VH-VL binders against TRIO and F-actin-binding protein (TRIOBP). Designs and how they scored, part 9

Target 1, 110 residues: TRIO and F-actin-binding protein (TRIOBP), of Homo sapiens (Human) (q9h2d6r1778to1887)
Amino acid sequence: LNFKKGWMSILDEPGEPPSPSLTTTSTSQWKKHWFVLTDSSLKYYRDSTAEEADELDGEIDLRSCTDVTEYAVQRNYGFQIHTKDAVYTLSAMTSGIRRNWIEALRKTVR
Key: E = the ipSAE of ESMFold2; O = the ipSAE of OpenDDE; V2 = 0.75 times the mean of E and O plus 0.25 times the DockQ between their complexes.

## First folded at step 10 (VH-VL)

Design w1 (from u5 with heavy chain I102W; framework fv_daxdilimab; at its last look DockQ between E and O 0.04; V2 from the best seeds 0.00; counts 0 for: pae E 14.3 > 2, placed apart)
Fold by ESMFold2, look of step 10:
Structure w1 (fold): chain C 110 residues (1-110), chain A 123 residues (1-123), chain B 110 residues (1-110)
Amino acid sequence: as target 1 above (110 residues)
Amino acid sequence: QVQLQQSGAEVKKPGASVKVSCKASGYTFTSYGISWVRQAPGQGLEWMGWISAYNGNTNYAQKLQGRVTMTIDTSTSTAYMELRSLRSDDTAVYYCARGHTWYGWTTYYFDYWGRGTLVTVSS
Amino acid sequence: QSALTQPASVSGSPGQSITISCTGTSSDVGGYNYVSWYQQHPGKAPKLMIYEVSERPSGVSNRFSGSKSGNTASLTISGLQAEDEADYYCSSYTSSSTLVFGGGTKVTVL
């Protein structure tokens, strides 16, 4: 069951598609996604239509989430989700949206 | 042509600090990261940390937390690594290496390397 | 995060193929496609030979190839030549957003 949905941006995990050269070719540092919080994961999609088709852009396993905290970023209102496997950096459009997401995610902290 | 020019060899006593420079040329300095890797005599490579020339973010190897500081001077396209409270087991060749970056946060392979800077720590 | 395990030495005759292993865990080699290999001749800086498990940079001979199975990455040198005699290091991205090197393998051309 889905508990919360909304638009946010995420800093992509290292390993965006391999560069054909050794020069950085990233199109952006931040990618906007449609985020869907479940009881065990934060899934993200290119939009709500992709969600309906279950065509994931990515997934954060929240079963190992250890902390969710505000984090200064270049744009908007950033925060990080710390898990045993990785640290994910997100940004929300407003401070209220950030606060609401942090509160929801902190309920999953183990 | 990508070049990383490192400062010259240094001899230090235990307890001192060393600051190694790495001047970049031949590419857009602020679009990449710099990693520092050291190699003790007769030993393998040890990753020390990285710094993004894009935004100055750093990540240090846990072993070196509190003793290392990495900085960037974008006006001179130069990266610096300072290692404090030197011990004899810090004797090594210190390399700077240019890393591929995604979003300014992570460097995970090193396509160009400096020639290395020998730092000798002895009394 | 534990070091990656490589054999201390590997040898072969000119024209033969050799393979160097690099064994980690699911938190590094097994969990990410960010394995790279470096060649280091005595007194010289390392040189990138393979990145992202199997990608070869421009200017590196196609005699060098990389692969991965499970938690073990492999570098294969075919058509072994005298100039291939060097130390070889693998490296991997880790789940703690750090980098780890293998202990190194000395390749001897007999």
Scores: ipSAE 0.000, ipTM 0.559, lowest interface PAE 14.3, mean pLDDT 83
Fold by OpenDDE, look of step 10:
Structure w1 (fold): chain C 110 residues (1-110), chain A 123 residues (1-123), chain B 110 residues (1-110)
Amino acid sequence: as target 1 above (110 residues)
Amino acid sequence: QVQLQQSGAEVKKPGASVKVSCKASGYTFTSYGISWVRQAPGQGLEWMGWISAYNGNTNYAQKLQGRVTMTIDTSTSTAYMELRSLRSDDTAVYYCARGHTWYGWTTYYFDYWGRGTLVTVSS
Amino acid sequence: QSALTQPASVSGSPGQSITISCTGTSSDVGGYNYVSWYQQHPGKAPKLMIYEVSERPSGVSNRFSGSKSGNTASLTISGLQAEDEADYYCSSYTSSSTLVFGGGTKVTVL
């Protein structure tokens, strides 16, 4: 299995679609997680060890994904996953990492 | 190839209005936005605002609030910037520039620029 | 929306490396990784040289690099060439969802 994996951060609570703003200034709600992209979902864990132990912290159903967009956040490089149920806000440490994730996730947009 | 074709130079009297156009080509107009930046003679760049060609959302520099209006015409892939109540210190080269506004959200840089439109305000 | 602070001028000899600083606040340069740099030759429109602190657009020489520390972003031009003589402007996204430019720096190649 060739899943894309890596560290990113996610805001604790997903927003109601559409509830984006042009910027997210608060970082107090950011949680760093180990993300694993599968063919139908984006799973995230506390770390890679948690992944191996199948201790899932959360999952985004990409089957309902409608959009993946860049999103301005403080300190990092943000983007949002838009699903039918919610908008998830994530951030990567580098622009390149964000770009790679967005590209990978957009392949799941239907 | 991406191109932003701006309207020609303008000469206006104080108190008048000017409307500069920026016709975009070479890319999907509605997938991006347009920002306007001006530069007074011998001075630096000043951000005026931006507009999303996706949904028409705008954000203007506070200095120009109430005096500037940015619009788009998706049918002609043209952006417009109207500046009202002109005064002498509005004399500048006005640039339109492409900014990424995927789904209405503007990026933070401008990768393509028009050649600029000189607007001269004088009595 | 105060302008970012740049040195008025920077000079160097051909082949040298020079650095242009761009100092803002925690509401712009210090708060966001959305700093861009533009090169402008006399009578020409600005050209994007760096975006998101350190990313180079296609076609931009690898002699141009960007970095950021705290509230200060930096543009470094290595192997300075005569053609690099120009005005350089930094810009940053702000917490008000606006953009702000620096005052510009005149680069002279001696």
Scores: ipSAE 0.469, ipTM 0.865, lowest interface PAE 1.1, mean pLDDT 91
ESMFold2 (binder alone), look of step 10: mean pLDDT 92; pTM 0.943

Design w2 (from u5 with heavy chain H100E; framework fv_daxdilimab; at its last look DockQ between E and O 0.08; V2 from the best seeds 0.00; counts 0 for: pae E 12.2 > 2, placed apart)
Fold by OpenDDE, look of step 10:
Parts: sequence; C-alpha cells; structure tokens
Structure w2 (fold): chain C 110 residues (1-110), chain A 123 residues (1-123), chain B 110 residues (1-110)
Amino acid sequence: as target 1 above (110 residues)
Amino acid sequence: QVQLQQSGAEVKKPGASVKVSCKASGYTFTSYGISWVRQAPGQGLEWMGWISAYNGNTNYAQKLQGRVTMTIDTSTSTAYMELRSLRSDDTAVYYCARGETIYGWTTYYFDYWGRGTLVTVSS
Amino acid sequence: QSALTQPASVSGSPGQSITISCTGTSSDVGGYNYVSWYQQHPGKAPKLMIYEVSERPSGVSNRFSGSKSGNTASLTISGLQAEDEADYYCSSYTSSSTLVFGGGTKVTVL
C-alpha cells in the first residue's frame, strides 16, 4: 500500500492542549520521527529503516480522532491531533507540508 | 546498518573530469537525499550540493554551478557526483553523506557519511 | 556564500566545559533553526553531533549540547575528555536554499 509518509516532529508527551508559549516549547521537547499514515492510524518511527524493521516508536489511533487543527508552536509549523484519549502536538518543516498532513489526516476523521 | 560506500581515489589532470560514486545500503534509498561535501588538504568542509533520491531534485553551490552534476541510480541505490574542468584547487577529499528528505526537500544535516574519496588534480 | 564564523581553536582541561560559537547572519543561523554540528577526527569523516540547533542523534553523548541566540549558535562540551579532541564544524541552512559550513574549530584537551 502507498501511504503518506514523511518527516515530522512530535512533542514528547501527549496530553491536554498546552497553552501556546514561545518560551516553553523547547527543542528538547520535540522528537523527530518518520511518520506513516494509514487508514486508521498514524504510526511513527525513528526513521524509514525502523519502519522497514517494524520497530514502531508510537502510534496514534485515528479511529478516535475528533479533530485536527493548526497550532502555533515555536518550532516549525505546528498542528494538533485531537483524540478521545489525548491531544498530540506535531510540527512540520513547512507550512505547505503541514497543510498536506492536516488535509490527509482530516480525511480519516469520521 | 546504514553504509555509504564511495569509489576509490582518483588522480586527474587539469581540465579533466571526475565522477565519484556513492553506493548506499541499509536504508530505503529513495526516502533520503545525498549531499556532497569536499575538504581540501588542511582546510575546512565545503558544501557542494545535494540531490534528492525521492524525486531527483538538486541544488548546487553557486561556486560550482555549471561544473558539477549530481545524479542517482535508484536501481542500484547509488549516487554520483561529476565535477568537470578540474583545476588544482579541486584537490580534496570528497564525501557523500545521507540527508533526510521531505517530499523532495532535504533537511540540511547529514547523519551518515562515506569514508571520502581523494581526488588529486595535478599537472 | 561566506562561511560561518567559528573560533580557530578552543582548549580545556579534562572535566571542564567548553563552548564553541558559530556566528552567522539573519540569512542563515539567525533566520532558521537548521544549525548542525559535526565532529571530525584526523583522517576520519565528519560525525553528526547536533542537528536543528539542539537535537542530539542517538548514540551521541549527552555531554554534547547545542543552543542558539540571535545569529550565534553554540556547541557545549561538558566533562571534556581526551577523545573529544577534534575539529568541530557548524553548518546552517541559508536563505538561498543552500548549506554553509563554519570555518571549523580545533578543540584541544590539555
């Protein structure tokens, strides 16, 4: 299957939406991962080699996704995936890439 | 494990061309790019350019525009760097390095490097 | 493209903390969070130590850290060890969609 793939960053700890702050969004809190979008989940790996080896670092269940929104972050171009379990904060390298990911993710939201 | 195997040392005359190869293994070749960096003896690192193995996009250092061509062969997971019209100040160790790519755009850092290829240009 | 400015040499005793500066302009270091640092031992290929200002690749000692303020990025090596003696290069993405390296800094462990 040809899924959407690409590099993005994710905040280390998923949870409640944090208050936007230019001072609290340290780079050390962000983790770069290789993301793979499937029909029902967003999987992320250390890199494409890890993907090939099926060494999963994390997975977001999109079946429980309720919303995908832009989110201002200090590092690159942020957005959030809202699920019933948690809010995941991600960032893309460009605004265009962010738009593409948001669009792709929203298509999976029922 | 990620590996970048470069071709052997070259000795060239001024005005000649050299083509260095870089065979990648241990990862999905088309998910990354290849950058070329050279280092003259006793000098610092000089960025030459990069090529995306995702879509073949290239970007060369302005200094080398017209003299350098970077190519990839996805079937063999090999990147090539050709430098033409060689002169003495092109004498250097030439490195290939892996750079991540995002939909044809590379992030400009390199996490894996080849061992380097010495190219000597002398009359 | 002008090279980023690094001190020619920095020295320290074992166990000390040293910092290498990398000064650019608003068109490179100051404009983007795409600063990287490389360690190079004699006769060896460069090794990535820091990327995106402060991200550390797996396998790199936590003694190495990166930061940025204005147009100056910094690499800090804490707990200096003999094996840290090497040349260090910074790099940055530029507004011309190119990469530029610093001139390099020789670190000597006294």
Scores: ipSAE 0.019, ipTM 0.675, lowest interface PAE 6.1, mean pLDDT 89
Fold by ESMFold2, look of step 10:
Structure w2 (fold): chain C 110 residues (1-110), chain A 123 residues (1-123), chain B 110 residues (1-110)
Amino acid sequence: as target 1 above (110 residues)
Amino acid sequence: QVQLQQSGAEVKKPGASVKVSCKASGYTFTSYGISWVRQAPGQGLEWMGWISAYNGNTNYAQKLQGRVTMTIDTSTSTAYMELRSLRSDDTAVYYCARGETIYGWTTYYFDYWGRGTLVTVSS
Amino acid sequence: QSALTQPASVSGSPGQSITISCTGTSSDVGGYNYVSWYQQHPGKAPKLMIYEVSERPSGVSNRFSGSKSGNTASLTISGLQAEDEADYYCSSYTSSSTLVFGGGTKVTVL
């Protein structure tokens, strides 16, 4: 059980596998969320109050996750979570935060 | 209490440069960005560009690229905007404004504004 | 080269509702949920009234509401009061990773 919590941003539309190129377009937009890592999923909420009320904004099933990699974005420090059906693009405030999230996510992918 | 204190009014001749300062207080400076917005007399708002106080990344309005430089001094919590090769149509009030753009590029709104700095360009 | 179109002026009597339009393209207003509205009284700095299309910051009256349909965002002021007389600007994020303002709307309370 590798619990971790924190603010990050995610593109509100997952890219299509395999390997869509996500760029700044009128179609894709970044959304800030409060992320909560559990042993099998990455859940996200509008804020920590929404977490306490169990009001999910979304959830990434980590059991289908195949890779977690750094990914260039226009701002901040981006990375991608690759799953069987979708690619999720996130960004963290610092490279250290990005590294810590990638390490934590990789521990949940067995 | 969030505050953005701007430097005083400037009078410049065409061809000169101006550097406007914006000192931030009341929040964690490196967690936000600073945008610069100008307003010519009797005219609307024009976005000039943005700088992250976290890492110094910038994005400038296309029409100003090559003439504008935005910088950050984290030790004094101060943002700077320098505009070079001034012309009379650069006469405007120059505002700095805070935004939550450090976590990503998707939130471009300005919740706190400085009072503005009048820059007058005339011979 | 994106520009947002606002009416030059809108007027109403105290107690009425008025709506200010802000029309862009699919590369800005239509493509992103990053539309904001600012109120500016003469000689003052702008004040954020609405962000992310419809969200109100703390301290902004619930008489102000925002919405979007297609490429047009709208600011509605209900229960119009004399203090609402000001200039109003919309702004939007663009596909070129820049921000653009509308030309402004002067609101007159009759």
Scores: ipSAE 0.006, ipTM 0.576, lowest interface PAE 12.2, mean pLDDT 83
ESMFold2 (binder alone), look of step 10: mean pLDDT 91; pTM 0.936

Design w3 (framework fv_flanvotumab; at its last look DockQ between E and O 0.05; V2 from the best seeds 0.00; counts 0 for: pae E 15.1 > 2, placed apart)
Fold by OpenDDE, look of step 10:
Structure w3 (fold): chain C 110 residues (1-110), chain A 123 residues (1-123), chain B 108 residues (1-108)
Amino acid sequence: as target 1 above (110 residues)
Amino acid sequence: QVQLVQSGSELKKPGASVKISCKASGYTFTSYAMNWVRQAPGQGLESMGWINTNTGNPTYAQGFTGRFVFSMDTSVSTAYLQISSLKAEDTAIYYCARGHTIYGWTTYYFDYWGQGTLVTVSS
Amino acid sequence: EIVLTQSPATLSLSPGERATLSCRASQSVSNYLAWYQQKPGQAPRLLIYEASERATGIPARFSGSGSGTDFTLTISSLEPEDFAVYYCQQYSNWPPYTFGQGTKLEIK
């Protein structure tokens, strides 16, 4: 299996789409996780050790994904995964990494 | 070809400050994290932390907070390590090392290294 | 924190011999392990990444194996230039990542 993996951050609670802002002063908490993209889900773990141990911190069902969009965040380079159940806000360390993630995720959206 | 070229050796007194430079070439500087590794005389490699070369945000390892500052200047593709209030125990070779990406995803094995900068702190 | 323990601390061999270096992790790091070579007076050089992938330009006599907690660096037939210190490094946790304490490969 050739899954895409890497470090990103996710806001601790998924919810409704917030207004894009680079200067958000909210007390939103970013959590660093090790992300693993499969053909049907985006799983995230505390680290790769947790992945190996199958200790899942969370999973986004990409089968219900409706869109993946860039999203301006104060911390690094943000984007959002829109599902039928919730909107997940993530952040990549570089614009290039964000681009790669968005592209990979969009390929899973049918 | 990828190259990391560091500034020359430094001899400092205790309490002084030093700023080491690491100039990158042969690749897009802002596309790869820059790591700093310390090696005391006769000792092993010790990760100090890294700097996000896109945002400039530094991450420091335990024991390297306070007196150690990572910075960069993208206009000259250079990363910097500043050590203030130098102590004798800071005597070491300091390396900059590029973090690699796998399939465009960030990972931090170090594929290219600077030649190292010796910092000697002596009274 | 994941601790990497290398063994032996020192390995004395002759050119032409097979060298086997061990790196053990305190917990599983999957295959997120790299090996580095450091010759005297030089910066470290990446040898192996993802436990078994040789970096560009690394001779075929170098090979890495293992997964989880136990890893091995093998040099099938030592060349004079191979006598150096070798470090393993894990990158399963968020950076900064940790190194083993090193194995010194010295000439007998």
Scores: ipSAE 0.011, ipTM 0.644, lowest interface PAE 9.2, mean pLDDT 88
Fold by ESMFold2, look of step 10:
Structure w3 (fold): chain C 110 residues (1-110), chain A 123 residues (1-123), chain B 108 residues (1-108)
Amino acid sequence: as target 1 above (110 residues)
Amino acid sequence: QVQLVQSGSELKKPGASVKISCKASGYTFTSYAMNWVRQAPGQGLESMGWINTNTGNPTYAQGFTGRFVFSMDTSVSTAYLQISSLKAEDTAIYYCARGHTIYGWTTYYFDYWGQGTLVTVSS
Amino acid sequence: EIVLTQSPATLSLSPGERATLSCRASQSVSNYLAWYQQKPGQAPRLLIYEASERATGIPARFSGSGSGTDFTLTISSLEPEDFAVYYCQQYSNWPPYTFGQGTKLEIK
């Protein structure tokens, strides 16, 4: 399974993704994290220093992942990781970064 | 060219089961999620959910979590919808539809549809 | 869940006339809206995605517009083959993707 690291943003809480909206009054928010792909999970940290110290901000269990799909959001380049228990909405800074992450994540979905 | 070819119409009695097939061709089957859509006679379109064609894991919309089972066979590029304990309210046309994608693995809008399978449930 | 309301329910027009079909969302879907055409006995066909982008092979007489909550499908000069039922669909959120209830475009 491929090892991969990089900056992306994730919606603060997993679950139903936010509606596309022009309003600024939503309580959900995008948070930037340092993401690290392993063979069974996608871990995320405040930065690479927090990764060295294993100080997790969160973790997505890929063993239960059902799909990794592009998703239109009012942010850079959105996609979703669909799991048995939750849907995680992420965004990448560029279309190329999104493509590379989706390709890497799909290799771990089986 | 992308094609989705579904199995033929079914006439069933209440309590029976049916299994509808949707054979895909003209693209990499495991790169696009397969959606199922129900249309009751004279009514609109209703999404039933989808199956991840790379992993085989289904996701069901609310109201479709009991008697409805999505499955697939990647060796023949075919998705299946099975409905058990058929009721009169299950009378409908059932469509398979491919979710559009830029890089596969996405269910945006539905760019290609099967021709539909009519299931009629009556005494 | 986002509700899409289409109007009118039925529109009776003649070939050569202009058709205007409305789709209104209960909350903003930005531009994540598609339009489909469905003829009797046939599957739906994708016409428009991202509110205004024509799908491959769709004639220029079909155009979409709008954003947020109000969307319009326009057929500039109706041809006999255009008489069908039209559905809007939003895809801004997780499934189920929400469809409108349809507008039937009938030949007068």
Scores: ipSAE 0.005, ipTM 0.542, lowest interface PAE 15.1, mean pLDDT 82
ESMFold2 (binder alone), look of step 10: mean pLDDT 91; pTM 0.935

Design w5 (framework fv_fezakinumab; at its last look DockQ between E and O 0.08; V2 from the best seeds 0.00; counts 0 for: pae E 16.3 > 2, placed apart)
Fold by OpenDDE, look of step 10:
Structure w5 (fold): chain C 110 residues (1-110), chain A 123 residues (1-123), chain B 111 residues (1-111)
Amino acid sequence: as target 1 above (110 residues)
Amino acid sequence: QVQLVQSGAEVKKPGASVKVSCKASGYTFTGYYMHWVRQAPGQGLEWVGWINPNSGGTFYAQKFRGRVTMTRDTSISTAYMELSRLRSDDTAVYYCARGHTIYGWTTYYFDYWGRGTLVTVSS
Amino acid sequence: QAVLTQPPSVSGAPGQRVTISCTGSSSNIGAGNYVHWYQQLPGTAPKLLIYENSERPSGVPDRFSGSKSGTSASLAITGLQAEDEADYYCQSYDSSLSGSVFGGGTQLTVL
């Protein structure tokens, strides 16, 4: 299987499940993850070792994806995955990486 | 300390609707998804769905789509689950549970639970 | 009709070790999704026992442990005590259903 993989960051915002803690902050945080794109989902892990260890940190169901758009962010090159249930904000290290991910993800839009 | 206080037991007839409340305290209500899980008498746990208290967004299990409505009132940190067109097999204890995960919305575990609300549906 | 399969019951004597299995499929446990475990004492709400395969919340003794391999997970209880008598549920996420799923539950009896 030739899945697209690579490092990106995802934005954690209030209203989304926070990182392990008993108290949620009102500030958003960028979290770096190892992303794996399949035909139906975008999975992300702490790193490639976590992927091999079958330790999934999160998953975006792309079957409900409606759009993927560029999005201005403070750090790096941002974009958003729009699903029927939520909008996920991600960022890539370069404009080229962002373009490649957006292109790959848009192929899953139905 | 985190607390989820649910409304009292309900007795309904088939075809009616029931609305259960869950008041959260001890944490930022809008910072965690609220899930609902039910348990029929003597049976296992069944996931109903979640609500994002911040946006109001919801996602329901396929089984309940069209009959369940989850809402929230952020001003009083309260989540609601309404189930309509009740049937006898809807008889169950309904739990609200705080969803937790490292990232995303697909790997939830439920770290805090309400004490449950018994909903009895009988003619 | 639970998505995850658990044995209906297990039993053990005080001080013994017992294990509860949770068998899933490629769309849930096998998809890399975490497994979580809950303890439900009679007449009470479920309580988080293990999260993210093997992590213990504060207050849960280390005689409770969780593991995951392939499409299955396991809860182990060592030094079994009378107060451990309860129902235990595994839980994960199913990618095909896009939702949380539970095992059928296992009733643990302490002999």
Scores: ipSAE 0.000, ipTM 0.653, lowest interface PAE 10.6, mean pLDDT 89
Fold by ESMFold2, look of step 10:
Structure w5 (fold): chain C 110 residues (1-110), chain A 123 residues (1-123), chain B 111 residues (1-111)
Amino acid sequence: as target 1 above (110 residues)
Amino acid sequence: QVQLVQSGAEVKKPGASVKVSCKASGYTFTGYYMHWVRQAPGQGLEWVGWINPNSGGTFYAQKFRGRVTMTRDTSISTAYMELSRLRSDDTAVYYCARGHTIYGWTTYYFDYWGRGTLVTVSS
Amino acid sequence: QAVLTQPPSVSGAPGQRVTISCTGSSSNIGAGNYVHWYQQLPGTAPKLLIYENSERPSGVPDRFSGSKSGTSASLAITGLQAEDEADYYCQSYDSSLSGSVFGGGTQLTVL
């Protein structure tokens, strides 16, 4: 079962440093994904078609989540999901979308 | 001036726990990741993990998961590392080191270091 | 075993140039990750010497320089001085370990 779905961006940050690029292109450290909240995890996909095919880009195990907090970012409305193993930084396009995601995530964690 | 002041040397027996402190001054404590790095006598540097002092979130190297806990007290700008179930090969100097800002792109260089805390584990 | 490989020792006379190599793999330096360098004087904590491959922090003289190519990096020290006697460590991020990794260290002796 799915509690919430929507577009957000995730920062490639949990344990990954910035890398110097061999070729400079229109690349960004933020990656846009289709996020799907379940009862125990936050899964993300390239788009909703990839979700239907179960072609994950990644997954955050919420069973080990200790905190979900707002986090200041440059262009969008950021927040962090803290787990025992990693910190994930996400951003939403509006402050209302961020608030709704934080509320939904907090309901699925302790 | 940025300073990281660590707690004093400790002698422990195998199976015990140790908690090392690192008091920060001269910068916004909650604005930068804090890393822990250890060095066994006569050996090289080994990364232990980091804490985000704003959120309290942590990430540990696989070798230390289940035995290390990193915490902080933002009211006194102090980070802590606790290592449990100590064994003799945990004998090392334990450094705290300031990482990159929590607000920007992640980079893993450590620009300011504490003087280190020697933890000796002997039976 | 250190994840990044450095020579255990290197030496040079005052005024000479020395280099210290740092060899990694496709999961760290070869993945395009930055290399950082630290100087550790005897009995002291490490000090950041070079960051992001080639950048010097304020107060580090320009006779210290760094470079990176492929899976390897190099620290160069020109105009060698007695005060440069120290251990030198390279450091990078490793994607397969999801964390920071260090070289084994290089002891520099000024003859």
Scores: ipSAE 0.000, ipTM 0.562, lowest interface PAE 16.3, mean pLDDT 85
ESMFold2 (binder alone), look of step 10: mean pLDDT 92; pTM 0.951

